# VHH binders against Outer membrane protein assembly factor BamC (bamC): the designs that were tried, part 3

Target 1, 338 residues: Outer membrane protein assembly factor BamC (bamC), of Kangiella koreensis (c7rcp6)
Amino acid sequence: CSWFSAKDGTEDIDDRYMKSQQDLELQVPPNVKQIEVQDRYRVPEGVIITNRNAKGKALSLDPPQLLLVGGDGVREDSEQSHPTVWVRHQDTPFMNYVSRFMMQKNIPVISSTEKQISSDWISDEDEDIFSQYIGSYNLDGQRHKVTLEIIGQNANEVAVQARNTQSQRLVDDKWVTMNTSKTVASQFLNAFLGFYDTERTKEARERILEEGTINVSLGTNSQGQIALIAERDLIAIWEHLPSVLEDLNLSVSDRDQSAGIYYFNVKEPETGFWAWLWGNDETNAKVDMEPGDYQIHLAATTYGVSMTFKDEEGNLLDSNLVTKIYPEFAASFKSRGK

## First folded at step 1 (VHH)

Design h5 (framework vhh_8h5u_2)
Fold by ESMFold2-Fast, scan of step 1:
Structure h5 (fold): chain B 338 residues (1-338), chain A 123 residues (1-123)
Amino acid sequence: as target 1 above (338 residues)
Amino acid sequence: EVQVVESGGGLVQPGGSLRLSCAASGFTFSSYDYGMGWYRQAPGNQHERVAIITSGGSTNYPDSVKGRFTISRDNAKNTGYLQMNSLKSEDTAVYYCATGYLSRWTYGEFDYWGQGTQVTVSS
């Protein structure tokens, strides 16, 4: 890390990443119309924006902070004044993902610490971050400086906050200071979260390909309901699940691949003469579930695939039951990836 | 298994040139997923960085080699190179190639290292 100290003034590094923050003087020609800048960034159709206080028609009365929170491992922190999310993260330094995001998007960085990265100017014409096709219809070019900062951490989560620190609008050939926006900060945070989700998915996939095991943990689905989370892509879990069910002495009764549902049956324990002669462990279910018909609903998540258990009617199974059967499912999956 | 293999070391006279090669294999490479760098270790057992190149092509050199050494990479072949010109006796060391997820701004360490190749500059 000492290699990146400020003392190394002879580094042959692209100066876009080394520029300090600079303020430009406001200079507007007398014949140029001064226009109030509206935060007119619109989320594309088909994207769900999660804001805890957004309720249909009342959206305009809520804080102007809009975050795309779609993964099981990401939740909004509405108590903060700036856009902030808690991201499920363990084991590796979280700031490595922030740094990789900045590098991949060619975002110039003017300062970096172990908990904060500050950008130099980013054009609003950057399609990857602000999107030319977000329906704001800006007549003037804009540029923004933003920061991402770790503001909290616990054993399972990291809190990351975005701030728009400076903004300017291009008038003729001059950059003119304009008000910063929580919308700009939210868009930047959303771009990072999308990058993070993609990177984590690729890394999980590469780890599984290298080591040949499928790891399953207890977690929640996108609706916050208890589920088993398999560290693999949806197609792979779909293909492996029948063998897992067979190992557990559960019979697949139907499949709906379009909906991501496996239907299975827990058979009644064998009783009578054959159970007396040969024992009942050979044919009985290896999980402690009542005999009957059940469903497993699969859905892709930030951390792999959620497997949500339901009864014959489609009602969620009790969380205590799901926790109880988890070890047998986890053990069976662990052997199927090799 | 991720593997990093260096080649091209040898004996050279002061003022001479050598080109080192670094071949990386064992995982999927993209233009973004990795950086590459060269480090050296002279008798005394402490590593020194001599060049890095990021996924975007940005390079960094310490004063001791700047202007004499050039790092480059071929993403299609997952191979990096170190062109060493105007070699001095002080450049004598074992040279190591490293690759992995590099953040120039936060950590600066590579995850995967080769076994090293000897460069000796003597008259």
Scores: ipSAE 0.000, ipTM 0.121, lowest interface PAE 17.1, mean pLDDT 70

Design h6 (framework vhh_8h5u_2)
Fold by ESMFold2-Fast, scan of step 1:
Structure h6 (fold): chain B 338 residues (1-338), chain A 123 residues (1-123)
Amino acid sequence: as target 1 above (338 residues)
Amino acid sequence: EVQVVESGGGLVQPGGSLRLSCAASGFTFSTSLYAMGWYRQAPGNQHERVAIISSGGSTNYPDSVKGRFTISRDNAKNTGYLQMNSLKSEDTAVYYCARTIVYGSTYQSLDYWGQGTQVTVSS
């Protein structure tokens, strides 16, 4: 059974569920052959809501509303009539995040159940929740009621659906009923997904700090190639790596969680008179690498997680280069004192 | 489309055998990033790890099932299996299939779980 207690409010996210299983020491044989991961799963960046018919028109003139999908953890469910996404989630009751979203954004709630929360009237001018404009359509002087509902789940995912249940427009100082909008529902769902992603990222970082420093050493991956070895689980390294890259002034350009790859860019350094005048090099990369595009490949090993560096074509970086950049990466992986 | 489906559970007498299957869709077990594992939970107890198999085929079992249970995988079918022999009443539990993440020399189940399949060993 994948359904858990629907306690509303801010209960702790219980990452101890992930840690409470008995850890068995696994003897993994050395990998003497190189394996390329060919099947790459990526979540689309959004979905276009185009199923609108209007009387006197073949299709609505409203622009398609793109659902903002939060990376590899969120996927569209295009078979539903209302905006719906499947979100990777398995540790604590999902509705706790919905409740926190409503409370933190000061959204009035008229009803709450274990699988659904319904708002009271929300102004369309609230830019944290709704954009003031949808294409050429101005929502000024409108108010909406919306719901977020869990419509499905399994052990790894929760399907959350947004519905715009009531809408009104201000006419002669009186609120009059108007047609509901899937665009309004999509905007509300997007606002929630942004909140959810931010909260999960914050909690993952706090979890890393709680568990102590991430120690990184020079070593080899399962194929005997030079790599940085981090003594944490793969999820922790995956979640922490973006902040490490950001601290080093490296731009993440793409990621593939199924393959365990982060793609990043080393930008051209600022040089000359203006760099001298402004002094600090605070935007330049903090690692001595040639400008260009690079990859970090993550793989689980018996000694932790290996991080293997490759160039744009997927060729291994020279061991001298990996050794040169190691100290900066190791320092960035160490959390501030507990 | 991410889904893990366990099957093969049921009621069996002590000393009997069952073969559990784990079919995955929307992701693959066949990478060096992950091991595949079987876990069980009896009412009132925490989850217990019963078998792990790495992408390279290395296996590990706790003493409670060692010699009686065998984990295997079919990478072409993206399917895992647990062969359970000489079943005891203490093996009664819901059995779950999961992708397992390595941390040093230990393994944690942190990703993609199934709904579970009930195994009842009773006379």
Scores: ipSAE 0.000, ipTM 0.127, lowest interface PAE 18.8, mean pLDDT 70

Design h8 (framework vhh_8h5u_2)
Fold by ESMFold2-Fast, scan of step 1:
Structure h8 (fold): chain B 338 residues (1-338), chain A 124 residues (1-124)
Amino acid sequence: as target 1 above (338 residues)
Amino acid sequence: EVQVVESGGGLVQPGGSLRLSCAASGFTFSDSYYAMGWYRQAPGNQHERVAIITSGGSTNYPDSVKGRFTISRDNAKNTGYLQMNSLKSEDTAVYYCAADFEYTSGWYDSMDVWGQGTQVTVSS
């Protein structure tokens, strides 16, 4: 029997969410063949789960406030005296995300530089920023000033630190100074990290849906295995892949759209009289692979599509081989963009 | 209950135009966490995406309809649209509206809620 069941007319928000998720599965039309996916694509999770977990911690009387680390591209800097994380970030100014966060959350800013932004008073009643505790201490009305500062950076990462610089509580209708808290700073940093992850995911989705040049890079799939990553949506890559394989003189032997697999063949090189006469470069594979049957497994990712190469038996191809064939695949995909 | 309902299908001559509507209930298309798209299926063919619009307003179309079809939404009416111009016989299909509550790429199997479809027939 669940404590948060709908018994006695009490319906928890989690129960409503679970019920809504079940209803979503039933929304698929009966006349449309349902594609069964073993990954997370059919059930909403990800950033939503992170926010729910942070809110759940707030329901405890005195929860330890932990940084939202261990996810993709964020790690804690435990050597700092204030809450600090290293965030994977390249190309664009990181402070643009901090400024956007402050604006969207209607947080008043009293100063801003290229490396630091400082807030005016923020009420502890803002549940999007500060998790409310069930205890009586948070019922007195509090307000806090916080800062976010870039304290370090390298080619791939930015270190951002949060500080609670001032705190006050209401006593007899007057604001009275109280001690600052690393918990307040951690809550503020966690709110920013949640916003940042949402914005980056949104921007990544916008990029992979963008029409134009199809960029392909070396990376890893969701299981950490070497793969080619195409910065386009799954449907576009599925549509363009046959032409890419044809450009490389690779023969498509089969396809399984429900599983996201293309099967292809690398033919024996021509070594006879006709290869001598015509130079054999028009028919031979343009990638350095042993003759035989191969598979390409496609899967959607946050930043595009992973293409994982396997042999006829379903074994992963050697990382050196995948690295070797990458330039030819990348060049062919670029020519298919509009 | 989360639901989408299509309307606006019908019979048109080649070169004609149609506007399909997708009315949402139980959720909002203007939510930054949602994307919506249009998919079609003709007898004997696989399902294909014909348009997608993300929460940020980015759109994507396959080559077969690019320049002829336009996807949009009206937040006040909680309704998505597909404007179809210069229709061809090859556009004859059942058209489905779908919404995605996660940040997927609009792949067919990733869509969370589907409508029942509306028939579009292009013939002279």
Scores: ipSAE 0.000, ipTM 0.293, lowest interface PAE 13.2, mean pLDDT 74

Design m1 (framework vhh_7b2m_4)
Fold by ESMFold2-Fast, scan of step 1:
Structure m1 (fold): chain B 338 residues (1-338), chain A 121 residues (1-121)
Amino acid sequence: as target 1 above (338 residues)
Amino acid sequence: EVQLVESGGGLVQAGGSLRLSCAASGFTFSSYAVGWYRQAPGKQRVVVASITSGGSTKYSNSVKGRFTISRDNAKNTVYLQMNSLKPEDTAVYYCARVEYTISGSTYFDYWGQGTQVTVSS
């Protein structure tokens, strides 16, 4: 699970990293925290099922079929005869998410228990559930019945298994039984996992708004460069950062969620004889930064989210400057968590 | 329309080299982290290498020291230089755009059709 950057042949990047380490060493206050970051190399990649199905229709080849949503909290159970995953889950009854999924996707249900839900016939033409990526099952009029079942549970995880229980194809206007497919079951499980991830992310955002303060400390990012470390998940920090910047009288100029970057501007202070004479109201930045354009780069870490500050050219801000502006950022995040 | 198109795969003898290319279009390439993942017959998808918009790289332990990822923002292209290839490197290789990271995990929102790499003993 450990992370290591190999030789990439770009001396400028290596030089910046070494300079950042030297700056940190020379300017580090005693209270600066060092954060160790772990990376996972064997992780299934996350998907947005509806978008990926739509994308695949435009392409000549299928995207890779993936049983698991990528990321923390979902792992495959390859020992089972049917597609099965262990999902990190606590507190709320897990079947509530399964029921919401069925309802949102308008999937007909023929039976439901506390541990199992079974569908009625679902057409292979349903782009939100089944796509052209189910191979030959998308070639002709077909329909499938599927089941999701909780087959195991421990203190931190729930094991969910999908089964394709019945399949039929249309032959001369008559439905004829055909063999069931683990691919159909896997696609159905993938659709559910995508839904589950979205719902849990939404609930996490709502809980953070209710629970209160977001703690921010000085530390280092995965490259050993000075950064602010926010002790929440990336989605929460991403959602709250615009309000934090606004509270500090900093203007968000752009954002790039895929790269984890916020672009912001520090305005020139209002000055001049006429402003002085006529008494204009002044709303200067609450942090002591030179006017100009800046970037905040976000990355997930073992202890939360690292926020690395850069200038308009992408160069790291001086460690003394980051340390100086830290108290105002920390105070704003603390109030935004309320 | 977002598109990622891989090329450069093929059949190669163990110890050989291949360079994979991925041409991107339909988005501001320089603003995104991009990566390569592979899927071998009968195995799960595995992230091989990634490169951030700023040029920082990371590699899986199985390819570290043998593979090099790089990008050319002027050409909207990402590359994977594969050296000292082993039979275990046989897989379909996919280029993918990083949507976001959460709790140490990387999520991709778009990927290409893939390119087959076959390494014979």
Scores: ipSAE 0.000, ipTM 0.111, lowest interface PAE 17.6, mean pLDDT 71

Design m10 (framework vhh_7b2m_4)
Fold by ESMFold2-Fast, scan of step 1:
Structure m10 (fold): chain B 338 residues (1-338), chain A 121 residues (1-121)
Amino acid sequence: as target 1 above (338 residues)
Amino acid sequence: EVQLVESGGGLVQAGGSLRLSCAASGFTFSSYAVGWYRQAPGKQRVVVASIYSGGSTKYSNSVKGRFTISRDNAKNTVYLQMNSLKPEDTAVYYCARDYHGSTSYEPFDYWGQGTQVTVSS
C-alpha cells in the first residue's frame, strides 16, 4: 500500500511506519485492478494553474481518481448526488471497518450511529486522508468535516456514501467558511476504500495463518472427564478431524454431525511378506491403541472444542491411554493448515 | 478470556517522562497488533500509537517524535515511552488489541480500567 503521502520530514515516524509496511511481501489477489472513476470535477481545456512544485511552470489541474483494489467487489453508484459506492460485504458488521478506519487515522468523531459516522475538523495536513493533490494547491490552511453513511444494503453488498458537510479556510488566524466539495468527499471515500481493501486482505491472510495452527492440549470436558481441547470453533474441528484421522491411519466408519460424534476403526496391523517388503507405515495406525472401534465426541466449550474418546460401547477411555495418544493427535492437528 | 492491564501512569511536570506498560493474557499476543488510546476529561477517545505483529509502528501527529511504542512478545507486554510531556497529554491511557475475528463488533478491545497520566504546567 503506497497511496499514503509519505513526504514530510526525513525523521518522520509516520514515514518509518510507511517504509515498514512497504517492506512486506504482498500477494496480489485475483481480480485486483486499478479502476479510473470519474469525479464531477472538471478542468477546462484552456485553464493552466501554477503548481507550487513546478518552479513557476503552469500545469493543468487533474481531478483525484478513485483507486479500487480488490477486484470487482466495488462499484460506483452514479445515480446519487454524493460520492457513493456499493461494496461486496456479507460476513461482518460493515460499520466495524468504518470505525476502525476513523480510529487508525486518528480522525476525531462528533457523532456515531449504527449507519453513520460524522467527523470533527480534519486538517489538510492529514496526509493519510487528503491527497498531495489537495494539499499542494493550498496557500492557506484548510479544514473539513465529512460523513460516511450506509445508505443501502442487500444480501451481498453495502452502499456507503461520503459527504463533505463543512469546510473552512484560515485567514488572518481566523477560520472562514468556504464551499464544500465533492472532491474532498471523494478523497475521503477513496481513503476509506483503500483502508478497507488492505484490512480485508490482511484479515484473510491472518485467518490462513491462524488456520495453519490448531493448538490441542490435554484437559477436561464440561463433565470433568479427560479430553483433548482444540482451540478452534466446532465447525473447524469437525471439518479437520477426517484429515487428522487419515494422517494417523485411522479409518472413519461413520459420523453424526448433529450429535458431534465421529466413529473410527483401528485396524489390525498388517503382517506377512508384502507388509515386510513394502513397509507397514502406509496401513498401520500411528497411535498406540488396541484394534477395534472407537468414538470421538465433540462439544463446544468456552475456549474451544473438547474431544472425548470412547470405546465401541460408549465407555470412556482411561486417562493413561488418552494421555499416551495425545502427542500424535496434537501434532496432526497442528499440521492441518493449508 | 482476553485481558489487558495497564500500569505506569502518574503525575509529572511538563517536560518530564513516563513509561506505560500493558500486560496481556488470554490470547496469542505475538499474532496481534496492539496499541494505545487516550481519553482526556470531556473529550472523545483517540488513538495514540500502534505496533503491528511484524514490529511496524504508527503514531498520531500530536505525539510523533515524543512517544515510542514497543513490544516484548516473550513477556506478552506492550510499552509506551512518553518523553517531553505536555499538559495536553493529560488523559486516561488505554491498551487495546486488534481483533482478527470476522464477526467482531469492535475493531479494538478495551479490557483494562486504564492508567491515569496527569501533566502539570
Scores: ipSAE 0.000, ipTM 0.135, lowest interface PAE 20.4, mean pLDDT 70

Design m2 (framework vhh_7b2m_4)
Fold by ESMFold2-Fast, scan of step 1:
Structure m2 (fold): chain B 338 residues (1-338), chain A 121 residues (1-121)
Amino acid sequence: as target 1 above (338 residues)
Amino acid sequence: EVQLVESGGGLVQAGGSLRLSCAASGSIFSIYAVGWYRQAPGKQRVVVASITSGGSTKYSNSVKGRFTISRDNAKNTVYLQMNSLKPEDTAVYYCAKETYSYGYTVEFDYWGQGTQVTVSS
């Protein structure tokens, strides 16, 4: 079956949303266009706006629930049979966030392992889980049991899957078993993702405020391309980057603040009798890069700033090269936070 | 497109208070420094207060101790709490993005229509 699915729609929506955000960041038009409401899944220009009452009725008919995916570290796994996302996560145990979510939302837990947590009944009395994070979708006399499970992991991401394991509806003051729904699983996963994003944003902000040290890690930008990720705000990285480049014996040749680009030059190594005798090449680049002109493209992310390296023509640098130069950049940035 | 919209101005007596709001559209608001500016009739537009993405604040000498700038990044909004208002605070108030490192407004960011504050003696 090749007809359009909810998962395919979710991927298309995520791609469109990220492009829309990028357009907003780069846009400098003379006219102010008024967008009256903030909506992360904003209505695309040219789409017929349906009445909110009509949309509410459509949602009550149990349409497929799309996963809430954000470009800065959450992507849908469309190959899975159940709602699944890959979440950018590296250092701390991921299940700690799941546990905190369950605790904060007062969701009773009936079983917990290192890779899976299972809820007891979540009823329509618990508006925080479904109403606040996924909009006006209502349990309306229903209750559900759900699980979150880690089904995969790599160096930078954790795959989390939601399942609706049991469902009941209220009939004549009695709970009667009903069929489980992927829609309920998606709602629960979306509620968790909203919590996770808020929690990680708070932690990143507290780190920025308290430490003063600029931490840089190897990661990916919003387009999935290799980048250095600095855990500071864009303006701080913009200010400190010239000093970092200078420390690495790299010459800043130009900058475009509106586009977030630094242009720099790697000079030919100085070869001479005195350099050979003394053995100190204090003017040579401290990073292993071919002589030439390069670009660093800065972009804001949920957890900091991505720095994407390109050559003179604007082509992405090889991931092996970026990985090789990363330690020197990270060390230089770390010394700048004091 | 990034739009900043000012609100909360009005007529108030000397010694009174007003809270101005600057609402922004777009996902990148939290990473920018934002400043409040004012322009009285026949005078140049001047900075009143600014706040960095991390919450560091600075104020012009004329408003220190009376005005407080704050931000709510979850609402993409910056506020200016104005206490102990004086007739000389009468102006149109504008918000704009700026870089905290350079202390200047990014010229390509939009200025809104402003919000009028009138303080009667």
Scores: ipSAE 0.000, ipTM 0.104, lowest interface PAE 19.2, mean pLDDT 69

Design m3 (framework vhh_7b2m_4)
Fold by ESMFold2-Fast, scan of step 1:
Structure m3 (fold): chain B 338 residues (1-338), chain A 121 residues (1-121)
Amino acid sequence: as target 1 above (338 residues)
Amino acid sequence: EVQLVESGGGLVQAGGSLRLSCAASGFTFSDYAVGWYRQAPGKQRVVVASITSGGSTKYSNSVKGRFTISRDNAKNTVYLQMNSLKPEDTAVYYCARDLEYWSGDYYFDYWGQGTQVTVSS
């Protein structure tokens, strides 16, 4: 694979490709604007608390144990100093589930990266989060900040770690700093794992109900220019397009998810002795296009997604050419919807 | 199959009100966050409002205080009450399932066909 020649010896090949994939999948689709989160917490200055609520009595506090909600495809990483699990996961960005969890539980986010998300204050009275822990000592009027971080990844699994970064307790109507707890981190991780299991189960059920073909018709984009119209959402078409291009023996050269553009190359056909020897050479492009570089621009429309074809200079392809290649693209998309 | 069907659009004068409805089918509606989007002529599609499965709401700055999003899980329907409409609210309004929010990033699963709202000056 000639792509190895560009690699720096200090970076893992898998890490580079996985990180690039995550960045692309987390970008905002074209034609969509974002809403800013308006949640705010104000923390007054406090004093350090020394577990005075537990002073003078015995506590039956269990060591932190991760509750494996659903159990299927989740395993503990006991080598880590903070609560960590390996979760069976592939193909989609894992952090999308983390962000959905934060949104659904109305947990404010103060910072995020492609591999880490940090919360603002979460009340100890939130039973959706803290009721997942068995054997914890819950103190009234506590609040916590937590992080979830991807600390490892392979083809089939993602390692996610939880940390309790700040904790406070209400004393005489003032928030005072208290020690962070691995128990709080474990409870938060368990709440996420329960959410994740529920979401994956729901997705599997919906996939069974939604099984069908991706229908592609010949039409026009919002500018009135000739385009292929796919009767699915923008995310689905963006995610399926690489496989469609590959099936057609078209080489993807680059992607720009924020602009909604796939760049691809049509290679010169294989000729001569090797083509004769092998007969049907399946590496040749399956669409009748001149060799060269092309672009496909995606945009959401009233009835699906428009796919507008352009040459390397950004000029529209002739309607005759788009009409000619349409059947092969339609057939490839149709096979993707099962 | 998953379907989202918008209705309630039309022509209104500035200062008027409209209520949009989005009827969902083919999935367990109560389990999903849903949102409203709009696309004005010659502009990109922009988010208007969203509501989580638990009922928590978020609004774009341009519609805060004028628009209200709500849901009726028994009817598998989400609503957008639009008050004090302005000419700049003219757009095709879309309903979307699986609105994911993280640091302003959004992902969507399914879109409806849209409903046209025209506000005359």
Scores: ipSAE 0.000, ipTM 0.111, lowest interface PAE 20.7, mean pLDDT 70

Design m4 (framework vhh_7b2m_4)
Fold by ESMFold2-Fast, scan of step 1:
Structure m4 (fold): chain B 338 residues (1-338), chain A 121 residues (1-121)
Amino acid sequence: as target 1 above (338 residues)
Amino acid sequence: EVQLVESGGGLVQAGGSLRLSCAASGFTFDDYAVGWYRQAPGKQRVVVASIYSGGDTKYSNSVKGRFTISRDNAKNTVYLQMNSLKPEDTAVYYCATEDYGYWTYESFDYWGQGTQVTVSS
């Protein structure tokens, strides 16, 4: 299980990512841990991954099963003439994963388009792990060209098809054409699907690390004044505060990003016959504050972000009021205003 | 049995430099993404820099421009060159790997024992 960012190398990691990483203690082994080496030179028996496990992969003392019935992300299209799967995908251009697969595995590419990527010869001449086998298919003096192509898509899925487009066998030191193989195509697709699953798992973990729950405590700002202290970086708090205010039924009236200030309004409680009869819990502020205009001033600190509450005139709210509203703000930050 | 061994830590003055090494045994780095992590006293472990199997690198904002990660696959070693060190860089530094293997549906994180870096003011 990886909490490590393995996305495209940009020479920069978000400080929010680092803060979120600290929030996921049990996923990182802090002590010396020695894990049995998976034999990377062994070729496992395999087929195209057609199903995935339900959320929260089955890992047990028994050897893990690679392919499970059902699942939520990959299904085989048995009606196609070439190996084809439908992959659950909505968020980004699917071909980005195909391109990253080719790049990370050092697979030579002849051409690439928005919907298709074509390899150059894949052979056992190079001494990396991939060149000895395509999945479980032993190259044994063979070389192959393969393509991955998007042949269809809908709102929730992308159909990706693998084709073995050219094959040759080494005979008397000469490459001689041989028949292409659906087994080669299937094993290539299987290798890609394994990579795709790993990448999506890393992205999901990075999202959890970056977007992890925000802990808020009572404390003081750099000037010793009472404040709520959020255990995330300034950018994350700035971005999430509007959702928190909305969740608490507080209306954002203005913002000044340069000064780090959010302006908000506490509405007059709805009164009248229907409010009396049915209650007004849906629209009234969830915090016990007098109706009026208020400010939240954000400032970065060594251990997080201070949120200092002020009235319309810029006067600090008293500590009893800040203490009173703290639980609702803390709860909303933990849920991130959703 | 996978083993990672960090070395190169020590005491250094602010503005100084150190080079950390992470040597692997029981496997090769060729297909792995490798990262450097650090843990300051009383804090949780955070990522510092990473290098992917294709050679691309990524750095935390706090060290960008000062630290350089590199690897030597022939020596099965990953390095972290730390320049312009600051007191806030004081921590135990760890390396860890992530598996990109074609033949596995699971990723493995392997951790070393760590090496202490102390930067005095």
Scores: ipSAE 0.000, ipTM 0.106, lowest interface PAE 19.5, mean pLDDT 70

